# VH-VL binders against q96il0, part 58

Target 1, 167 residues: q96il0
Amino acid sequence: APERGAERRDTAPSGVSRFCPPRKSCHDWIGPPDKYSNLRPVHFYIPENESPLEQKLRKLRQETQEWNQQFWANQNLTFSKEKEEFIHSRLKTKGLGLRTESGQKATLNAEEMADFYKEFLSKNFQKHMYYNRDWYKRNFAITFFMGKVALERIWNKLKQKQKKRSN

## First folded at step 3 (VH-VL)

Design g1b (framework fv_ebronucimab)
Fold by ESMFold2-Fast, scan of step 3:
Structure g1b (fold): chain C 167 residues (1-167), chain A 120 residues (1-120), chain B 111 residues (1-111)
Amino acid sequence: as target 1 above (167 residues)
Amino acid sequence: EVQLVESGGGLVQPGRSLRLSCAASGFTFSNYAMNWVRQAPGKGLEWVSGISGSGYSTSYADSVQGRFTISRDNGKNSLYLQMNSLRAEDTALYFCARDSHYGTWPFDYWGQGTMVTVSS
Amino acid sequence: QSELTQPRSVSGSPGQSVTISCTGTSSNIGAGYDVHWYQQHPGKAPKLLISGNSNRPSGVPDRFSGSKSGNTASLTISGLQAEDEADYYCQSYDSSLRGYVFGTGTDVTVL
């Protein structure tokens, strides 16, 4: 026996940080920033009778989102790790402990941290350049499919109007 | 080299539960949608469930909706299928399969499968 | 349940050509969704053979070709070889099911 199976399939998996769109939503929904990437995830709505072009656009947008989130999660992790290593090395050079008397992490002043930031940016210049090129490539593909989907939706509306007129 | 290795299959009684795992290596796991596909002995392929790279979107075949839950742990490069209320009809070899990137999205890599037998 | 219809078996002699049909409905192949083809040898996992109706992955011989028209996709194997003896499955997406569908499978026998 058939029932409304379409609604049942629109469920986020367990075991990950997830969100659900509003109950009556028929569009994409934006959630809170991810812990690791600090980017807001998008839940992509899967419409009933999604066209091939709409599916390609949705999957491309999903893949681009995951690629973007993973890039920034890895970048943030690398930054935090190298920052901690830099702080530890400089504190050791000064003969200071890694934690204050209160048990908090010991830090360096802004002038000392400027050396780290300059080095990090310089070292990651090529990585960021490749990221930007891939980002442009992905956005070009997304824009191309958005255009195709828009034309398809216009055509479908025109077909629907013609059908109503023929009746 | 892309590798997918399934585990967790076995003999289980009707009405019980079982959890399958798929260990992925050789690619950035979080960038790829993943799927479970099953094949009953001597029968054809049946798509079971799919999950986006982030894990935020899932889909299920009507035959398993409400009983099976697909999930992933990107930090462990692992895909899971929690199977509840198992039936004799769920007896099959379960494959883990990766969606490819861009344009066509076929299942470009498959694991060797893990056998699930639901019998009393 | 598989939604796409394939012939149960197809046979040919070495060097001949065989064609396997894959027939869907207006919610899958007829809607314009891509068709992919997989080859499965006994006891082994399926291997991607044709992607997106007609594209061959790296390492797949050019004697394998795919096409699609209307509700039907076809896989053609030219110059049949003994190693082509396997099961072949088509796959597409179904908009009504919001999920993937496989074909019933075709056993290719090389006589």
Scores: ipSAE 0.032, ipTM 0.630, lowest interface PAE 6.7, mean pLDDT 83
Fold by OpenDDE, second read of step 4:
Structure g1b (fold): chain C 167 residues (1-167), chain A 120 residues (1-120), chain B 111 residues (1-111)
Amino acid sequence: as target 1 above (167 residues)
Amino acid sequence: EVQLVESGGGLVQPGRSLRLSCAASGFTFSNYAMNWVRQAPGKGLEWVSGISGSGYSTSYADSVQGRFTISRDNGKNSLYLQMNSLRAEDTALYFCARDSHYGTWPFDYWGQGTMVTVSS
Amino acid sequence: QSELTQPRSVSGSPGQSVTISCTGTSSNIGAGYDVHWYQQHPGKAPKLLISGNSNRPSGVPDRFSGSKSGNTASLTISGLQAEDEADYYCQSYDSSLRGYVFGTGTDVTVL
């Protein structure tokens, strides 16, 4: 009885790029593109005297990044899977094998693939609309908190200057 | 219902390694940060490590930094703690705790814990 | 590891009010980070009582209240009941440690 090779469902490994910035970094680090999302991860710097507002901003940025990474990782996996299924189904319909006589992976022409892309975009249109909406909402919130943090920093600098003038 | 179930505890000798697991159910696991907290016998609570919902961000207490590794498998709804170079002071009940926002939200659900004893 | 400082024990009679203090530093409570409170009965896991200084989760009685001033947070248990006998822990974030920090714990006894 041939052992049915358990198709390892490549569940998107939670393999968040283990890009570790140097410990002594005083700035945000940008990693290489993630293999699943193709997005470059950012390692956010944590100041020694991080204020609650700065922490909130950092967390919001981090959460937004994670959300983006997850979204695109899943989207890319879905795309790849559906693309492969489409190709296989079309090849089968044509009576063609999955491999050419030369042993190469059989492919569809650009016109045939255009149908796939159109269908894929149509199916995922609503998903992309929600993504865009949430993306703007998150970035607006981030920008808002960036402004608050900037004001807090200005205020703290002014207080320090006043204290130095009073001594 | 939210459930967290720790496992993998036991008796180990100093310098050995142990891997703890926490099985999560009743919620979307990937949407929550997770933490390990330990409690030595007759002592208070000590935060050990935390990991974000995606697993992208991790943090450690100084006492375990470089020895312990927190990880998660969102496909299996599982949290892990790899403990290397174990010491007698690592003897504790280890709890898995849910956190909605890493570093800001309280631990709203806890497991019952798994006991780790490090003894020669 | 810098723990938040709590009294070792607090006692009260049924119906009385007791207060547990939690004293931190400029890197945690004094920095403005939220304080959370947990109740732990013997042999049980901790339970969240207060979130974000004063927010009470569903199912937690209103006799539990939290406050914060300066570097010190406080948990007040009004109308103390026999079931309130437990260990209580405060928790906050510490920017210096870049992690969560717990209090030393307080044993509450009902006389």
Scores: ipSAE 0.020, ipTM 0.621, lowest interface PAE 5.6, mean pLDDT 87

Design g1c (framework fv_ebronucimab)
Fold by ESMFold2-Fast, scan of step 3:
Structure g1c (fold): chain C 167 residues (1-167), chain A 122 residues (1-122), chain B 111 residues (1-111)
Amino acid sequence: as target 1 above (167 residues)
Amino acid sequence: EVQLVESGGGLVQPGRSLRLSCAASGFTFSNYAMNWVRQAPGKGLEWVSGISGSGYSTSYADSVQGRFTISRDNGKNSLYLQMNSLRAEDTALYFCAKEVNYDSSGLPFDYWGQGTMVTVSS
Amino acid sequence: QSELTQPRSVSGSPGQSVTISCTGTSSNIGAGYDVHWYQQHPGKAPKLLISGNSNRPSGVPDRFSGSKSGNTASLTISGLQAEDEADYYCQSYDSSLRGYVFGTGTDVTVL
C-alpha cells in the first residue's frame, strides 16, 4: 500500500505558475510572486493530527488566498487591456499611427494617461468597494477561526497536563 | 446555472491508461476545489481525488495513489484525471464534483456532473 | 475498511417517518468532522440534500432533517412521499486517510 506521505504530493497546475514547496517542511511555505496577480502564494502545511477546526481554518485561508489571487490577476489583465485600448483610441483621434516611424509602439504623455487612470478608478469604484467588503469579511472569519483554534489548543494542553500529572 | 460535463470514458484493457475531462461552466472555476468520485456498477460512491482551486494542492484515495493524477486548467474551466496502470477494480462511473467553500457551509459537494463510464476488461 | 456504515435499506408508507443512520469512527465523524447527505435517483447524479450535519440547501423540503451525535449521524425523512424513493449517502472527512469517505448507501422504498 502507498505510504501516507506520497498522498500529499503537490504538483503545479497547468493554468498557473509552477510552484513546488518542500515536501518535508513542517511549516507554511511562501513562494515567488505570481505572474498575473503579483501576489506571493502560500502553501499550507497539513499536520498528521489536524483537527476538524484546524482543517476548516486551513481551507478557509487557502480559499481566501485563491480568491484574492484570482481577483488581482483579473484586475491587472483588465487594466492592461483597457490601457492599450485607451492609448489606441487617443492616437487615432490625434491622427497618429499606432507605431512610430521606427516601428516602436507610440505612447501618450503622463498628463494624457492621467485621464485614463481617473476613468478606470471611477469605472471600477463599486467593484473595488465589493472587493474590500469581502476582504474584510474573509479576514474577520479567519481571525474568528484562529481564535477558536487557539482556544482548542489551550484546552488540549490543559487536558494533557492533567493526564501527565496522573502518571 | 452551474454545469459539469464529464468525458473521456470508455473500454480499456488492464494495465493501459485513460484520461478523463470535466468541463465546468456557470461559476468562477478557479475559486473552488474540485473532486473525482466513482461508483462501480450496483455499488456505492467512492471518493477518488481532489484538487484545490488554484491546483496547488492535490489529494488521492489510497487505492489510486501513484497511478492517478488529478489536474486542472483554469483558463479552460476544465478538470482532468489521468488514469495509469488501470485495474479491473477501477471499473466505475466517474463523476466530477464541486466543493462549496469553507467560508459559508463546510465541505459538501454542491454540484455533480452526470458521469463518464470507464470499463477495464480484457 | 474506509466506508461509513449505513443500513442497506429502509422502507415506509406515505406519510410515515424513516431514519437512516450513518456510523463512522474516531478518525472521521467521531473526530468532529461534519456529515453531509446526498440523494441519488436511479440513473441520475447525486444531489446535495443536507450540508454540515443539519443545514438544508435552497429547494430542499423541511421534512428532511439531519443530526449528529458522537460517531453517528442520522437523516430523518418525515411525511414520506413517493418521490423520496432513492439511494441516500452520507459523507465525511477522514483524518487518517486525509480524504473524503462516503457511506455504504441506503435504498429508501415507499410501499
Scores: ipSAE 0.011, ipTM 0.562, lowest interface PAE 9.4, mean pLDDT 82

Design g1d (framework fv_ebronucimab)
Fold by ESMFold2-Fast, scan of step 3:
Structure g1d (fold): chain C 167 residues (1-167), chain A 120 residues (1-120), chain B 111 residues (1-111)
Amino acid sequence: as target 1 above (167 residues)
Amino acid sequence: EVQLVESGGGLVQPGRSLRLSCAASGFTFSNYAMNWVRQAPGKGLEWVSGISGSGYSTSYADSVQGRFTISRDNGKNSLYLQMNSLRAEDTALYFCAKSPLYRGDAFDIWGQGTMVTVSS
Amino acid sequence: QSELTQPRSVSGSPGQSVTISCTGTSSNIGAGYDVHWYQQHPGKAPKLLISGNSNRPSGVPDRFSGSKSGNTASLTISGLQAEDEADYYCQSYDSSLRGYVFGTGTDVTVL
């Protein structure tokens, strides 16, 4: 369904954090944790004289953040959904209703929930492997561009020092 | 309703180019990997290319590597396949298909396909 | 060429069972990658029939079941019905090709 894994009519994992950065800052700004991904978004500062290389690095970091947010939002919502389905199934097997006499959600003990966690982790093992591979690739690319930006900044500072001495 | 609709197929001469499009609706497009799968008349399915949800990661079958380029525009909920240096062997019905992750997951939603005919 | 080997055709009578094998290599099925199965009726797009070796998507009858052992996966159709007459394809991921691979396809005939 469109609403599966979300309180919203729109798709669940698309939930954007209500993140509003402070008035213009000279630093990257970190927002509150997203409801679904449980990750803190970063608002990247854009310098007045951003080089094309610096722009590529920033965009790569922004894209990686978005990808990471989407992955964990989907993962957490899937976990919550499957957990509720597991509890429902086990209660049905025991001949119990979904809610107690007081109207609270019926629960399972720690030993029963351990079965769910083991099953969930096993089921999602390959998914996590692919996530780790893509995460590694993205971090390699980010590190590579960070190195290029660092070299560019060193070169520019050396040029400035030479100009200052000659003047 | 989750739906994928391909377009852009047609008759094209060998050595020419064609660009296929796939319009997605009913789901958060950027959260899912997308793939192109083709089927030559009377033959089986062949995976052509895949792209991650963000567009950062792409992959290609050896038969199309260097000739085809997969891309996506998440703002337009659209997937593309740029096909260059077309060969008679590229004649097929081209499907777009959605997968939950970039690698190893099933293709849970398919379009109806767009026919590409490469003829001299 | 397809990378996964399936029989060209299998046939059975209504109510009987048929099994379709899908054989891969150490770089795909043997490497632990899941096998998925698709059903394709003439003139139609493929439909996901079994995901992750043995899971049935919503709307797929319980007559369809999947299993995997070593380098081989199997799709079993019990209680064959006329509407089961279609082409069936297995699919996995291949680490050496860094991409998906489909089976050669199997035509199921209900006689």
Scores: ipSAE 0.000, ipTM 0.490, lowest interface PAE 13.9, mean pLDDT 81

Design g2 (framework fv_ebronucimab)
Fold by OpenDDE, second read of step 4:
Structure g2 (fold): chain C 167 residues (1-167), chain A 120 residues (1-120), chain B 111 residues (1-111)
Amino acid sequence: as target 1 above (167 residues)
Amino acid sequence: EVQLVESGGGLVQPGRSLRLSCAASGFTFSSYSMNWVRQAPGKGLEWVSYISSSGSYISYADSVQGRFTISRDNGKNSLYLQMNSLRAEDTALYFCARDKTYGLPEFDYWGQGTMVTVSS
Amino acid sequence: QSELTQPRSVSGSPGQSVTISCTGTSSDVGGYNYVSWYQQHPGKAPKLLISEVSKRPSGVPDRFSGSKSGNTASLTISGLQAEDEADYYCSSYTSSTTYVVFGTGTDVTVL
């Protein structure tokens, strides 16, 4: 059986520039836009006395962020590649070179590019629907845990007030 | 068959001028962008100059900018390189090279080259 | 002029595969899919082997293949033959002041 050479999917280099916030930050830090996803990464603050519920919320937020970063990085790479292939194919069909007479990269007009965008959106429609569904599920879960953490914090404050009144 | 034949090379003193020619045959010369590429003895390839199919667009390497002039005569199927203020570092085999397709920096046909030697 | 970086020499035995790297920048190899490879035998003109990173012209054997990752293009010669002994040059379009940039060249020897 001929070993089907695994097409090395050009995995976007996993070198997410881990924006490291200053070590003394007591709050969540927002980094610059990632070069692949164009999303701004958030570095989540870890409290010294983090509750199990707070930790679960933080992990869920971090996992959701990583999921978003990977999705958009891959989507942007796919878009850029397919766009270039479309331009080249269309220029070739028109009997045009890939460069202008001046040596500049040849481009298509806005009308011709509209066909590309329509086709690209059509091909990726299901992928975007799944993404949106999962995005809502993740954000709902995050919001739910935010509510739980808020309730826990209120309860802990009330217990501390009762202990101070009893002493 | 596509042919490119360079001529006009020779021995010259520094500061002198020389004009190279490239005679093209076997294809529609006016439809292709053309280039000069040089190779110093025992060295690599160096791009020198580009001229578009119509002659409307021209580019030069920084090393020859202001000293060399590329031109073409589509009626004579000829490419030219006027070299002024020649220097010892201009000593090279000069190739005429055709762009593979319109406006692509890919050279599918080359001449055999003409040798330019700049020496005192 | 900034040249693309190639290894000075590569050697292999007949039937082996050898790979030549060509490293540039985001202004050349990394920025465009207009990387070409040329073979030059001693005293001969360069011959186009690969265009647009991986396209073979007619008459070029299938043992020659091109690829690119990031700022590095690669030429692979599979099933190395005695006739493959030559100098190999990469080239790229550049967005700098020049139109084309060549690599430093690689001498391929067949042992």
Scores: ipSAE 0.014, ipTM 0.603, lowest interface PAE 7.9, mean pLDDT 86
Fold by ESMFold2-Fast, scan of step 3:
Structure g2 (fold): chain C 167 residues (1-167), chain A 120 residues (1-120), chain B 111 residues (1-111)
Amino acid sequence: as target 1 above (167 residues)
Amino acid sequence: EVQLVESGGGLVQPGRSLRLSCAASGFTFSSYSMNWVRQAPGKGLEWVSYISSSGSYISYADSVQGRFTISRDNGKNSLYLQMNSLRAEDTALYFCARDKTYGLPEFDYWGQGTMVTVSS
Amino acid sequence: QSELTQPRSVSGSPGQSVTISCTGTSSDVGGYNYVSWYQQHPGKAPKLLISEVSKRPSGVPDRFSGSKSGNTASLTISGLQAEDEADYYCSSYTSSTTYVVFGTGTDVTVL
């Protein structure tokens, strides 16, 4: 019997939602947008006779997806947290309460919020540049392994054809 | 040479206020985000506060929020920390630290620190 | 603040290698490549030793190296020398509670 995979821990605190593909799926399945990252996860179909090279490609794609999901979930949470902190800071400086007279959340106008957006984008510029670099590196690696898998499949077809002709 | 020199530390009673200064030289101060980091005697490093290069975005550690105010004067190449409602737990060596790259929280230069002792 | 977890102390003999771990979460060490290491000698200010997980600032010997796997970053000091005896702190950008979070610190003793 195959080794049972380690039980998956609930990862809600990390901002990444878990979900499963349909029970009888025989192909890759695309899920609904994650609550925190707002990206759609892909669940990969595993063939019965997956080669070691195909397994490396699949694991690389899975790891890249999890990395990507985690990055954007964290980025969105950071944005929301810092936006609330900025609004609270500005309202306290003005001597205003956190709620309007009607009981709704007090907000800043577009001009006031422009400072926050400018600073947030500037503060995260290097982080986004490194994210883009890592994203390109990961996609290059995936493309490279896809090429290797394609070549392996071509060679297997040629070998199979030769055996069939020999019979 | 990049230099950061802190001043303003001293002995102060609980509940009182103190203002720290950091004088920067040897680089374009207005191009760097700055931080205050403290270290209690015999203890580890604790980040206190951040201010962006323009001064428009500011952040504080939960332990000091509502009591401390970070500010800067780019025309004077100076960083400040106004500390109100001081507590014994605020006793520490306070360092001024520069972010290595715009928006990147890695501190390439530190001052020598200024000692703040909160005691009655 | 929650701090990154480091061992309290590590010791080694001159010429040997020591490794210091720095464990966080997916919101700091695991989520970003912004891990730095600082060396602090008694009575001195911290000095940036490693930036961006594995990059050495000018003037830092190549016997100091950094790496990261999952939620754990590591600092390795090879060819340990007497002057390496100091406190070492890791730090990471965090997307949760603060701008940056520091490790608990590790005292390196050269025997």
Scores: ipSAE 0.000, ipTM 0.459, lowest interface PAE 15.2, mean pLDDT 81

Design g2a (framework fv_ebronucimab)
Fold by ESMFold2-Fast, scan of step 3:
Structure g2a (fold): chain C 167 residues (1-167), chain A 120 residues (1-120), chain B 111 residues (1-111)
Amino acid sequence: as target 1 above (167 residues)
Amino acid sequence: EVQLVESGGGLVQPGRSLRLSCAASGFTFSSYSMNWVRQAPGKGLEWVSYISSSGSYISYADSVQGRFTISRDNGKNSLYLQMNSLRAEDTALYFCARGHSYEIQGMDVWGQGTMVTVSS
Amino acid sequence: QSELTQPRSVSGSPGQSVTISCTGTSSDVGGYNYVSWYQQHPGKAPKLLISEVSKRPSGVPDRFSGSKSGNTASLTISGLQAEDEADYYCSSYTSSTTYVVFGTGTDVTVL
């Protein structure tokens, strides 16, 4: 590719960009969990004779994977940020330092953390509902195209059978 | 119609206190986080304070920490900002703005603002 | 907290495209996909134009678009119109005790 360059490797994303299935692979491969989303990426095999319909299905599956990875990466980052800020805020409100006498991070007890978890779940309820809605829509579309690809393969098999008979 | 209306601004002497209010209508107030944002005359936007939908989580800008207190009354659909130990630097138009407890859309509903002038 | 860096002003003619940059750090713009853009006309409250880097709220024309690369987010206004003359602010979540940080603001002039 014209965009090839050593500098890009220095800042490459962790996991997916360095996932290398065997050269002779004829199958999809599963990578390690992404450090932010905790989801395993799938590397799709591209056959030489991929039809336009098969390409559309593969692209849809790849796009859905990227969307899913981004959603969970954002949710995990938001949770981590808000948890840390909640703990810091509560310790300041109590007039307590951020470190114990041993130098370790001060923490809140289970009862205090329950307030944070309840608040986080409540405020993210609608976001989770939108995620589920979009997840179902994407899976419906994937299933629909899987059906179309299956029908194309059946039709091609029937055409091949007729051609062999005519010869 | 979804609306936020600020009130309580005015002229106040340095070192004194002032309480701002923001009345919400047209939406389920208890389902949304709220923010105070200010803008000094001829200057840019500065975030002041945040309160979660339940009121359990609160945050402040460093410039107002220890002097301002954000609170809400979900039963009255109202947001408040108690401003103590006011300084000339606090002179600004104060906006209340709706955050999202359920969506990451930024601040989608803003009031018209209430002017606070801190001067002798 | 430190403000996000925007150019002080950008200008263009009707029908042209202008782009406004918003540069932060890995603890705000670079670390999260929660960048918003606001339009403010003189004497008016800010109006949300873009959220989550690139999402348009209902009622915002499609000639406003957002993107992000590394620590820099961008707002592009295509088909510039006279009514686009306004101040524009970016904002982002930040990984600190504060919740939101705003950009320094950009004045867009339509010549």
Scores: ipSAE 0.000, ipTM 0.466, lowest interface PAE 15.6, mean pLDDT 80

Design g2b (framework fv_ebronucimab)
Fold by ESMFold2-Fast, scan of step 3:
Structure g2b (fold): chain C 167 residues (1-167), chain A 120 residues (1-120), chain B 111 residues (1-111)
Amino acid sequence: as target 1 above (167 residues)
Amino acid sequence: EVQLVESGGGLVQPGRSLRLSCAASGFTFSSYSMNWVRQAPGKGLEWVSYISSSGSYISYADSVQGRFTISRDNGKNSLYLQMNSLRAEDTALYFCAREPQWSGTYFDYWGQGTMVTVSS
Amino acid sequence: QSELTQPRSVSGSPGQSVTISCTGTSSDVGGYNYVSWYQQHPGKAPKLLISEVSKRPSGVPDRFSGSKSGNTASLTISGLQAEDEADYYCSSYTSSTTYVVFGTGTDVTVL
């Protein structure tokens, strides 16, 4: 039985052993934040006797994670891109250099950045609203399948109890 | 008047390299993001690469990732695309396109394009 | 790369209206209001016609209009003229694969 730490219970698609979170059994494992999305990826544990319904739920969760990672990677890239462009444009307009005397990137103060944040929020309001709508829809689908898996497991336990008592 | 002029295209053998240039005039080049978009003969448009106004943020289409390098020189009002390990499917007219700040990922001005033909 | 779906061709007579559809998914056309349209005459560079679903840049005639419903964006050309004979491409921001995705293109014939 695995207890704390890594166990070679199964193999990742690349041939690398899967990881388990610390303490007791292997479950889903949470990795470090992704460079672009700043979200922590979840490495899903595959049970030795996964049902077709459990597989469907796992794949739905994996697809939702990939969609979520892609959205935030693109959003963070867009934010960083526009923020740098805004700072660069304003410093050039003022006749200021892009670097401080210490050689670090020059930045605008909080008052100057307020205009950027206000416009970015306004410009991306609908994008974030659509993301929330889609996230909500995906979470409902996941919850629905989680419910189905739970009912399947309850049914299987009942069937196993009946078979044991029918011996 | 905004003007973008591409150059550097030509006939090149598979596996070789080519460098494209785009000369910008009529606007403050350093205030705009730039893109490369290509079009194979008789085919549609395909986005290739993006570079931010400062040059610090860069993105590529999956088909060219690891082979192409986008860069810019704001002091020379110039955009570049270094194309390595060229393949027959890279044959296309390559456009330089300007993306305004605060945009929703659209290109307001395009150059005339430079033709890249990859064949033996 | 996944492309937005457009009809191959659309035709009309001078003075008529034609509409070009651009169908994507909830991760591009359906998810965001960042759809643009480009006009390309043979041998020429594309020209921006519409940005952000329905916004016309300066110099584009009001005969060109854009709209969106669900996963489908539409470009309508009213009062069709001979000079409108060209290829038309839609494009959208995308959260799924790349920064920008283009449509398959539509050839508009006037006659």
Scores: ipSAE 0.000, ipTM 0.463, lowest interface PAE 18.4, mean pLDDT 79

